# VH-VL binders against q9nrl2r1430to1533, part 218

Target 1, 104 residues: q9nrl2r1430to1533
Amino acid sequence: GGVHELSAFEQLVVELVRHDDSWPFLKLVSKIQVPDYYDIIKKPIALNIIREKVNKCEYKLASEFIDDIELMFSNCFEYNPRNTSEAKAGTRLQAFFHIQAQKL
Short names: E, the ipSAE of ESMFold2; O, the ipSAE of OpenDDE; V2, 0.75 times the mean of E and O plus 0.25 times the DockQ between their complexes.

## First folded at step 17 (VH-VL)

Design V25 (framework fv_iluzanebart; at its last look DockQ between E and O 0.76; V2 from the best seeds 0.70)
Fold by OpenDDE, look of step 17:
Structure V25 (fold): chain C 104 residues (1-104), chain A 124 residues (1-124), chain B 107 residues (1-107)
Amino acid sequence: as target 1 above (104 residues)
Amino acid sequence: EVQLVQSGAEVKKPGESLKISCKGSGYTFDDHWIGWVRQMPGKGLEWMGMIYPGDSDTYYSPSFQGQVTISADKSISTAYLQWSSLKASDTAMYFCARQTFDFSSGYYEYFDYWGQGTLVTVSS
Amino acid sequence: EIVMTQSPATLSVSPGERATLSCRASQSVSSYLAWFQQKPGQAPRLLIYDASTRATGIPARFSGSGSGTEFTLTISSLQPEDFAVYYCQQYDDWPYTFGQGTKVDIK
C-alpha cells in the first residue's frame, strides 16, 4: 500500500493543512478574486507548493523549509490588514507553526 | 504514476439527473485544481469549470454557470460533474484534467494529466 | 473571455513534410499557452506548455514558439501518427479557452 514513514517536514505540513486556520494558505491566492494581489506580492507561496517541494526533496536544510513557511505568513500580513479574517487566521497558524517547528 | 480515471458512459433521457466522477491517484489530490472540459460530437474543447479539492473552491465558465455543479470528495480523491436536469444538448464527451503548478515560481500552470473521458448521451 | 483563433482549419500535409499551425489570442496571454493533440476517441494529449516547452515524452519534431498574441506549433517532419486535431489553449486568464482546432490530415 501507501504506508511510509513521513519526514518531519511532511508531518508538519500535514498538521498545518489540517489546522482550522489553514484556509487562507491552502493554495495560491486567485487573481480572479484578488486582482491586485500579484502586483503587491512578488514571491507567492502556499502550503500546496511547500508540500510539493517537500515531496521533491527541495529542502536540504530545516532553515529553508522554515523560510518558505515564514514567507507564506509574511505575504499574508503584507497584503491583509490586521483586522481581516485572513490576518487573524495567519496569526494563529503562525503561532502553532512556531511551536511545532521546535521539533525540527 | 499520476492517473485520472473517469466513470463509465451514460445513456440518459431529457429531464433526468446525472453525476459523473473523476478519481485521481498517484499524487496529492487536495493540492491540484481539477477541471472539466466538454466536447460535443464533432466539435472542439470547452472549459466548463474547475475545483480545488483542498477547500472546494470552484470556478465556472460563464457559459456553464448555473448549468452544472462541480464538486469534490477529497476523502476518496474524486471530483464530480453533475446535472439536475439533462437536455439533449448535453450529449457530449466530458473530460477531467489536473492543473499543475510551478513550485519554484509559485504560479498555477497548464493541465498536464487528463481522464479518459466520459461519454454522455441524452436522447428521448 | 480571451478568444483563441487557430489557422488553418484544415492542413493537408504529406508524410515527411513540415507542418506549421497558427494560434492567435484576442489579447496577450504572455507565454501561458499550451498545445494539445487529439485523436479520435482519445483524450487530448499535452504537447507544448508555456508556449515553447515540450511536455515529457513528446518527440523533438514538435516545437512551439511565440508570445503575447501570436503562437506557432511546428511539426518538422510529419509522421503517420501525427495526423490528428491540434488545439491551442490559454491559461493566462479565466475562463481558460481553447482555439477551435486545426485538423492535420494526409495530403
Scores: ipSAE 0.744, ipTM 0.917, lowest interface PAE 0.7, mean pLDDT 95
Fold by ESMFold2, look of step 17:
Formats: C-alpha cells, structure tokens, sequence
Structure V25 (fold): chain C 104 residues (1-104), chain A 124 residues (1-124), chain B 107 residues (1-107)
C-alpha cells in the first residue's frame, strides 16, 4: 500500500467507528471494569489503536490491516459468551466489515 | 503537529460558574483520552479526571467526583472542565493532557502532550 | 488509590554530575509508570513511560528503571536545563496518581 490504500483503510475504519455496534471496540477494555480480561486476552486491540496505525502508516499490506480488525473480533468472541450484548454487537459489526472490506 | 490549546486565564468570585476549554489538533481527537490535572499554587500535580471524546466515557478521581464536570464536544475537538459554583480553594493552574498508546502491545496508554495551562483565580 | 512517594524532596547536584531520583508505589504498578519534568511556569513534559522507555526527543542522559513498587530516574550528566521538579506517575489503575515531586537544585 501507497497513499490510495491508506485512504481506503481510513475510510473503512471511519465506517466501522460510525456503526451503531462499534461501542465495545472503540477503545481498549477497562481493567477496572473487567479485571480478568487481560488474563484471557493476550493480544488486545481496538479501533482507536487501528486508526492510529493507519494514520501513522504502520500497515504496509492490506492483509496486515485486515488481520488487526479480525483479531479485534476474535478477542471479542473469545472473551464474551455468544448471547452477551458485546458478542452480538461484534457479530453485526463483523458482518458489516466483511461487506465493506470487499472494496479493498 | 499535536497541539492542545487551552482557554485564557480567569479571575472569578466565589459562587460563580466557570467552563474552561482544551482544543486538540493534529491528531484524531475522538480516539484519545483527555485528562485534567490541577496544580494548586506552589503544589504538585493531581489528576482530576479524564474523558474519552469518542463515546464520552468519563472517570473522576474520588476527591473531584461531584466537584467538577468533565465533558467534550467532538464536533469541535474540544474538552471542557466546569464548575457550577467556584470556591476560593479552586484557585489553581489547570492542565489538559492527551493519552496515546504504543503500537506494539496496546497496553502502553500514557499521557504525552499537555496544554499550556489555564490559571483560575477565585477571590472575593 | 495507589500512593506514590518520591524521595528526596530536594536533591542538590552539581552540573555534570549524576542525579538519582526515587519513586515508591504503595502497591505494585507493574511497569505502568511515567516520569515528567516541570519547569516554573510551564506544563509538565513527558520524559519516560513504561518505567524505562524514553519518550520521543528525550536526551539519552535520562533513564528510568524499576518495576513493581520501586522506580528510579537517573540523569547521568546533569545539564543546566535539567534543574526542575520531577514527578513520577502511575497509570496502572484509576485514579492515576502523581508522587509529590523531587526538586533538583544546583549544589
């Protein structure tokens, strides 16, 4: 990726952040609110970190960007039981992401 | 370039209200916590609270809970600190600071850039 | 909340000499510790985060060490611009807390 791909990554992240189901993913999970999270999730990531990496041109390949987004969802499904609000939001946002990502 | 620009110095009387501001530029404002720090004359630094502008999630230090209100307007990249009724003991310098993170782990959320400070003087 | 205690309150050091500042936490903060420098009339400046990582643009004479409850800031060869107040701050758990500061004065 060049300048065009960086713009596409930025556009996709903006769409994810604007989506109603982004609320579990905007920032890292709070250790105060969820004390055991970091005992279970060893590679934490969130949309704000991914956007910062896009802004700083840290992604050299589209696959690297996609991998971080998918890691974010995988962490959600690993930590949260299927019927939680977090897991349901993750399912809907991931489906949205897959549709938007076809344009990369 | 990352900048945090605070509103100008204030001279107030006890009982008056006040809202001071911190405008961020040169980065994605919504994505970084903004914290507020008090420094009373000749004293050290103390965290008051912080807000995540992206969703308005807010934490207060216990000694400031109920004493001030922290808010943000992400449409103008601005965070606020406000008092409904100032006291003489609120005389201090107030700083805003933004949090950032290390890309390698996501655990390194630390405060890197600071505003220039807003001096608030409350006296009869 | 986690109490951060700095020592000494004032440290007198000659230019070109080593300054060693201590910071103790009332419970483990792992490596989630930052050091800030503040000069009169100025905002704090970040020196060190993650206990030992220098922030961008910070001279190599500044180094941090420690983990858990005991931390040290070292200035290996003190320069005239280094006379200031230094604060440690933990960011392991909210509320984040500062130490009371160490003033580094010319001897």
Amino acid sequence: as target 1 above (104 residues)
Amino acid sequence: EVQLVQSGAEVKKPGESLKISCKGSGYTFDDHWIGWVRQMPGKGLEWMGMIYPGDSDTYYSPSFQGQVTISADKSISTAYLQWSSLKASDTAMYFCARQTFDFSSGYYEYFDYWGQGTLVTVSS
Amino acid sequence: EIVMTQSPATLSVSPGERATLSCRASQSVSSYLAWFQQKPGQAPRLLIYDASTRATGIPARFSGSGSGTEFTLTISSLQPEDFAVYYCQQYDDWPYTFGQGTKVDIK
Scores: ipSAE 0.618, ipTM 0.887, lowest interface PAE 1.6, mean pLDDT 91
ESMFold2 (binder alone), look of step 17: mean pLDDT 90; pTM 0.922

Design V26 (framework fv_iluzanebart; at its last look DockQ between E and O 0.59; V2 from the best seeds 0.64)
Fold by OpenDDE, look of step 17:
Structure V26 (fold): chain C 104 residues (1-104), chain A 124 residues (1-124), chain B 107 residues (1-107)
Amino acid sequence: as target 1 above (104 residues)
Amino acid sequence: EVQLVQSGAEVKKPGESLKISCKGSGYTFDDHWIGWVRQMPGKGLEWMGMIYPGDSDTWYSPSFQGQVTISADKSISTAYLQWSSLKASDTAMYFCARQTFDFESGWYEYFDYWGQGTLVTVSS
Amino acid sequence: EIVMTQSPATLSVSPGERATLSCRASQSVSSYLAWFQQKPGQAPRLLIYDASTRATGIPARFSGSGSGTEFTLTISSLQPEDFAVYYCQQYDNWPYTFGQGTKVDIK
């Protein structure tokens, strides 16, 4: 592709990935490691998938991008109890996202 | 254009250590699993393991667990396969490959791009 | 691990003829099955993924079918450049596994 400046979506994804609390969200949950995950979570998503969608210009509206990010967090909170490291990381990362999303 | 470029051929003796490399370009290196495949002379393909550069999560095939080390340096978009002590039986061609995923269904899928291979020859 | 078994080991065909290669899985791999072509001194080239979808740039004469435990790669009219070794590979369960390969050579 050609050289271009990062879009707001691209930049936000970069910031999310670089965040210390991004580790539960960098890639899809392994069905080998978590056998029951996909019995519960029906719309799996992760930052690598969201980044790919951004790169392919799949998001025509900011609301669509935001919806996928929120789905990612929703999945985390649906599967993980509140006291887990994953849920705690998700809570902090989501708060960060909400602040950054105001710039969109 | 997606490319995986591997390091050059190696000629080693038993007992020596070795680290070969696979550099990815043309895509977001951190977001795709990189696998290693062994092909002994005149034989078929064998999955050795794979690594997710984004967090260095690493999976090994049972037969290669403890036999090799797979690692990655995402700062230079490079994955590695290494031996602490080579054996003659390690003589083979080694390929790296990238796994794709379907961003609509949210599943990891097939390995779509492959390196050109690195020939490793171990003999006394 | 899931064992992938290909047949026949060697398939001798004439140019222009149809070639049919079989791949069997020891347990269901759904449609998570890929076919690769490999020529001497080269890396494997992806032909088919998800059992029946041709990879980009792959000629229409290559087709894949099947699901579960039985899969087939068909070359409708063999071209000179198609003589090679073909591997099936499942990516449903780790460790991922290849078949032992089918060599397609000239009759």
Scores: ipSAE 0.735, ipTM 0.917, lowest interface PAE 0.8, mean pLDDT 94
Fold by ESMFold2, look of step 17:
Structure V26 (fold): chain C 104 residues (1-104), chain A 124 residues (1-124), chain B 107 residues (1-107)
Amino acid sequence: as target 1 above (104 residues)
Amino acid sequence: EVQLVQSGAEVKKPGESLKISCKGSGYTFDDHWIGWVRQMPGKGLEWMGMIYPGDSDTWYSPSFQGQVTISADKSISTAYLQWSSLKASDTAMYFCARQTFDFESGWYEYFDYWGQGTLVTVSS
Amino acid sequence: EIVMTQSPATLSVSPGERATLSCRASQSVSSYLAWFQQKPGQAPRLLIYDASTRATGIPARFSGSGSGTEFTLTISSLQPEDFAVYYCQQYDNWPYTFGQGTKVDIK
């Protein structure tokens, strides 16, 4: 990508964090509160990690950034049954992400 | 350049309140846990608790639960450690520290940057 | 709560000597183990994380090893600026805990 993609990644992450349904995704899931999470989810990721990777210019392609965001949602849906507040928040935030990502 | 700058030394009497601060700069403050560590005179290090400024999620070590309040104001990139009623046994050096990631060794969080410390002296 | 035990408590050494510091955990912490150096009057400084990975700017004479319950910090050729207290810390589970420290003194 280029400078436009880096600015767009930053803007999109800010919008995701600001969204009311970001609460399950702000930081990594706690091993203490959810002891089996890391037995099931092998590639954990969260918005704080994605923002750090944007800040350190770790994403070379837009697809890499999008893959991390989609991995974040995929992890949520893999671990959480659809009727949970986490999965419902994930569904709404993912829909918002798809709308915002059209600008990339 | 990542920096954690703590408020200055304090001299207090038992029963007084106190709030000390840790200001982070050079990184996205909201996205990193900030922990507080006590070092009593001539003693080792002990974790008191930590806060995630992005959502104020706060965890305390059991021996400090109910003894202090950890808080943050992300609008000014500052974390706080607070006592409602100091005791002489609270005399110590207090450090703040930032938790981070290492993508090369996996997704494990560890503490990489420390504040300079705040000396709190509580005596009659 | 995971108890971290360091040995020896004090190590009296001359500059140029190899120093070996040990840290034992009361249960497995896998590789979630850090080493810190604290010089007199200063904040702790991260030396090693993930048991064996040197933090940025740490000289090559510092190395860490071990996993599970047994960990070692080695200083291959001790320099005058290395006289300090060294702490191990586990970050496998909350609360995170430090060992009691090993003081490295000049002989």
Scores: ipSAE 0.582, ipTM 0.877, lowest interface PAE 1.8, mean pLDDT 91
ESMFold2 (binder alone), look of step 17: mean pLDDT 91; pTM 0.932

Design V27 (framework fv_iluzanebart; at its last look DockQ between E and O 0.49; V2 from the best seeds 0.63)
Fold by OpenDDE, look of step 17:
Structure V27 (fold): chain C 104 residues (1-104), chain A 124 residues (1-124), chain B 107 residues (1-107)
Amino acid sequence: as target 1 above (104 residues)
Amino acid sequence: EVQLVQSGAEVKKPGESLKISCKGSGYTFDDHWIGWVRQMPGKGLEWMGMIYPGDSDTYYSPSFQGQVTISADKSISTAYLQWSSLKASDTAMYFCARQVFDFESGYYEYFDYWGQGTLVTVSS
Amino acid sequence: EIVMTQSPATLSVSPGERATLSCRASQSVSSYLAWFQQKPGQAPRLLIYDASTRATGIPARFSGSGSGTEFTLTISSLQPEDFAVYYCQQYDNWPYTFGQGTKVDIK
């Protein structure tokens, strides 16, 4: 392994992953558990994917990074009703993200 | 460089417990599923199960459900396969492997990197 | 589970000859099909993924084709190091499943 300086995007992803409400977002939804998910959500994304894109320097602008994070939350709210644990966790995590994103 | 390094060969007797390990390096361990594959002597490959270290979500193949336990310790980038009571029929080579994902399609994909294997011999 | 069936069980070919291996799925696996090479005492090595994409470092003589339920691995000109067992594997549906393998040996 190599040593590199942690970017603002990398740091924010780490903070999101460590958050208690990150559990719905750590990985792509499994079609094994949710067979109809990909019939509804057409642009699936999760924190592991976003981290991979960060590592590959796919984000040239902060707005691109933010767009993917917002897509992640949008997908959650599109698929999950408001009273679900996933949607509630998403609401809290998104609020946290909005605060942290001000540092970008 | 992505690597999966497995624990050494094991020689056990029926009824004994066993826990073998697979340590990942060179990538973000939490973000990729780790699978376990059995290969009995002179036989083909069999998927046993897989675990997502980030949250320990786990799937077992029906044939191995209740027969083994798959776990992970993400703090040391290690996945485990364990038996509570070994049988002679558990004699085999066991491989761990990393699964990639397609961040465009949203699907988990193929297993690209494999451990070197752990030989488990169970005999009285 | 999806049953993967490979043919033939054993394929005897001479060095420099073309080798064609078949893999059939009991139901469609789209293009979520991988090919592996395994030599004695070694771990499987990924050759092809997504039915037709060569993995990094895999020689051009290896190629994969097919979709749905019928797949083919072709070795255009067999090299001495290519004598091994080859497995196909679907990753479309859990549990993931391998074919029973095709042994490529020297004629």
Scores: ipSAE 0.692, ipTM 0.909, lowest interface PAE 0.8, mean pLDDT 95
Fold by ESMFold2, look of step 17:
Structure V27 (fold): chain C 104 residues (1-104), chain A 124 residues (1-124), chain B 107 residues (1-107)
Amino acid sequence: as target 1 above (104 residues)
Amino acid sequence: EVQLVQSGAEVKKPGESLKISCKGSGYTFDDHWIGWVRQMPGKGLEWMGMIYPGDSDTYYSPSFQGQVTISADKSISTAYLQWSSLKASDTAMYFCARQVFDFESGYYEYFDYWGQGTLVTVSS
Amino acid sequence: EIVMTQSPATLSVSPGERATLSCRASQSVSSYLAWFQQKPGQAPRLLIYDASTRATGIPARFSGSGSGTEFTLTISSLQPEDFAVYYCQQYDNWPYTFGQGTKVDIK
């Protein structure tokens, strides 16, 4: 149910934030530092936004939560070439997410 | 309930240092930009800079770069604005403000939730 | 920096009447424009964001319009509590900048 799923989403986001490879995903990419990012990425999202959506009960289905997390990784791979530190971090964090998401 | 509580009014002399605070509660402090706004007596509002407490990423408006230091201590949910050497021209009201997320628009760069303000008076 | 220019500097309006405040940007800010109300001794209060979206708890008599470089705040029926200074602020590009303010006075 509802309360159990909200606690699981909260815990999963906390584990993602604590992971060493979370650094590209903590907050939205800076328009100041990366001006062209938002010309390429049309549905930006980051862990801080996902955490607030969990806290405000914005996710009604587990699939909505999973979709936002996967969107976050998809954005990373779309913007960043495979050989970048960002893409490598994304690959490792996504693998971690898939393991943890099996608990949902 | 989101709340920003600032430290009390300060009366200082030129050349003295000062650190004023903004304590956030009712939300995940680490996850939201906190900005500082100056209002000189009888004047309008000016953005000074902002900090992301989660990783300490910090931006200053050009007019304030090198004039103040913005910092945060996320362990106590507090942002700071500090001067190493105050000038009489630093006399002003200083507000902190917090970023909001608008999930419908997908745009997250505007601020609401303001502290009550801290009056800083610098005079000989 | 993007300069925000408000007009008029002071607007004298009778209670119950319509107030129209203007804000002009030195370059396009798209729709990334907010309006704030400030009363003496208080922090600014957000009224409108994204040029036309009313913030939570703001009465329907406040409305915003415009895009690009020209923006308007309208108060459709001035109440006694609406006499204040109003600021526009762009957030399209850092540093974010405020206009100089429009004071709405009782006539």
Scores: ipSAE 0.660, ipTM 0.889, lowest interface PAE 1.5, mean pLDDT 92
ESMFold2 (binder alone), look of step 17: mean pLDDT 91; pTM 0.921

Design V28 (framework fv_iluzanebart; at its last look DockQ between E and O 0.58; V2 from the best seeds 0.66)
Fold by OpenDDE, look of step 17:
Structure V28 (fold): chain C 104 residues (1-104), chain A 124 residues (1-124), chain B 107 residues (1-107)
Amino acid sequence: as target 1 above (104 residues)
Amino acid sequence: EVQLVQSGAEVKKPGESLKISCKGSGYTFDDHWIGWVRQMPGKGLEWMGLIYPGDSDTWYSPSFQGQVTISADKSISTAYLQWSSLKASDTAMYFCARQTFDFESGYYEYFDYWGQGTLVTVSS
Amino acid sequence: EIVMTQSPATLSVSPGERATLSCRASQSVSSYLAWFQQKPGQAPRLLIYDASTRATGIPARFSGSGSGTEFTLTISSLQPEDFAVYYCQQYDNWPYTFGQGTKVDIK
C-alpha cells in the first residue's frame, strides 16, 4: 500500500487499541462464547470495525466517529454488570477516550 | 494489496517438531482472524483453528484440539501453526486464510484471502 | 458440528453446458455459506459468499442460491478453466466446516 499520514481518527484508534483496558473492545463479541450477547446488543461494534470505517473514510464528521466509540462503550455497560472486569475496563478506557477526543 | 505468504515446504520425520508461518500484509493484521486449514493428500478441506492476532484469542476445531498449537506474532504480522511431535498422518497441505467482517452488520464473515499453502511431508 | 454434504461427488459436463452443484447443511446456516474453487496445487479460490454474492473478479457465469440448509452453485456455461473441485463451506457456527467437494470434469 501507499504511505499515508495518520488522521486524528486513526491516531486516536491506535491509542485506544494500545490502552491496557482495550481488551474487551478489540473485536466483536463471539456469539459462540457469549450466546445471548446479540439477543441483547442490537448494534454491535468494536475497535477493529471502527478502524475499518476510518480506513474507508466512513466518518465525515468527528461526531459520527465519537458516536460509534460511545456506542461501543454503551454496549459494554448494557451487557456487563458494573462489577465485571469488562465494565471496569470500559469505564477507564472511556475516560481516556473523553480526554483524547478533546483534541479532535 | 492483501496478501498471505506462507513458509516453504517441509520434509520431516515422525517425532520431530515443526512450526510453519503465515505472514499477512496489505491490511491491519491485528484486526482480522487468521485460520488454518488442513488438506490431506487427495482429500478435502478441514478447518483446524482460528486466531485473532490482536489479542491472541484462539479457537480450535475439536479434532485438532491438543494436536497442534496456533499462535501469532502481531509485531511481524505473522501467524503460526506448530506441532510438538509430528506423525506420518500429519502429511498434508496447510493453508492459512483471513476472515473478513461486515462493519455495518457487525458479523464476522467469509475467508476472502488465502495463503499459497505449505506442504508438510512426514515420513520415516 | 454442522455437516455439509455436497452432491454429486463427480459431475461430468461438456464445455458450454450448465453445471449445477448442490450443498446441504445438517442444520440451518442461514446465508453464511461460501463456495470455493480449487485446482490441483493451488489454494482454494473464493467464488461466492453469503450464499449468493459473487466475490470480486468472479465471472458472471458463477451464481449461488439458497438459504438455510439447501444451497446451489450454478455455472451457466462451463469454460475450460472451470474444471476443478468445488467446495461449499458454512461460517455460521464454529467449527466451520466444508463439504466433501464436487469434482467437475470433462464429459
Scores: ipSAE 0.761, ipTM 0.922, lowest interface PAE 0.7, mean pLDDT 95
Fold by ESMFold2, look of step 17:
Structure V28 (fold): chain C 104 residues (1-104), chain A 124 residues (1-124), chain B 107 residues (1-107)
Amino acid sequence: as target 1 above (104 residues)
Amino acid sequence: EVQLVQSGAEVKKPGESLKISCKGSGYTFDDHWIGWVRQMPGKGLEWMGLIYPGDSDTWYSPSFQGQVTISADKSISTAYLQWSSLKASDTAMYFCARQTFDFESGYYEYFDYWGQGTLVTVSS
Amino acid sequence: EIVMTQSPATLSVSPGERATLSCRASQSVSSYLAWFQQKPGQAPRLLIYDASTRATGIPARFSGSGSGTEFTLTISSLQPEDFAVYYCQQYDNWPYTFGQGTKVDIK
């Protein structure tokens, strides 16, 4: 994408980070605190990594950006039981993302 | 260009408080762990702790837990190392460092950018 | 905590010769091992991470090998600027720990 597309990705990531339900997604899950996480989740990703990739223009297609965001949520739902605070936060943030993504 | 600029050298007496700083620029400060490393005169390197400025998640090495406070002010892209009461044994060089990760090989926790160091001298 | 032990403590080597530095961990750290160079009055400089991957801008004469508990840093042809202290560091588990260092001196 062009200049407007990059600005939109930057703004969307900022809005996701500021959202109250972003807390499980700000940084990669610690292998020290959650030892089995990386046995289950093979393609880890978090908002800090996505923002770095936007800042460095690593996304060649808008679909690549969207795929990373959706991967982030998919990982959350794969690892965390439905009744956990993490999974509930993921559900709410994903809904917010879908609404904001329609504006793009 | 990523830079970590630390505050200047300090000469203190035992019992005094001190707060030294590490200002990050050229990157999104909130998104990278910052760590502090001590080097006593003529000795090796010791990790003191880490902070994630985005949410203030803070980890201390056991030998430094309760001995220092690590904090950050993301509004000015600055991390801090603080003593409430200095000891002569706190005389050392202190470095800050920024963690990074490799987009291609996955999750790596290594420190690729370092501040210039802050010499703290505590003597009676 | 994981204890990192380096050997030798001091290594005297002539310019142009090969230097071999050893690092041993008290338990397996897999490949989560880095090597740093430090010259007097300077911050540590990252040379190698992931046991064998050269950091950006590091000359090819530096190479790392090993996994688990035994690691080696090799400098294939020492240059005058390579006389420094070298530290290994594990980052497999918290707290991250350094070895005590190997000083590489001119012979």
Scores: ipSAE 0.617, ipTM 0.883, lowest interface PAE 1.6, mean pLDDT 91
ESMFold2 (binder alone), look of step 17: mean pLDDT 92; pTM 0.934

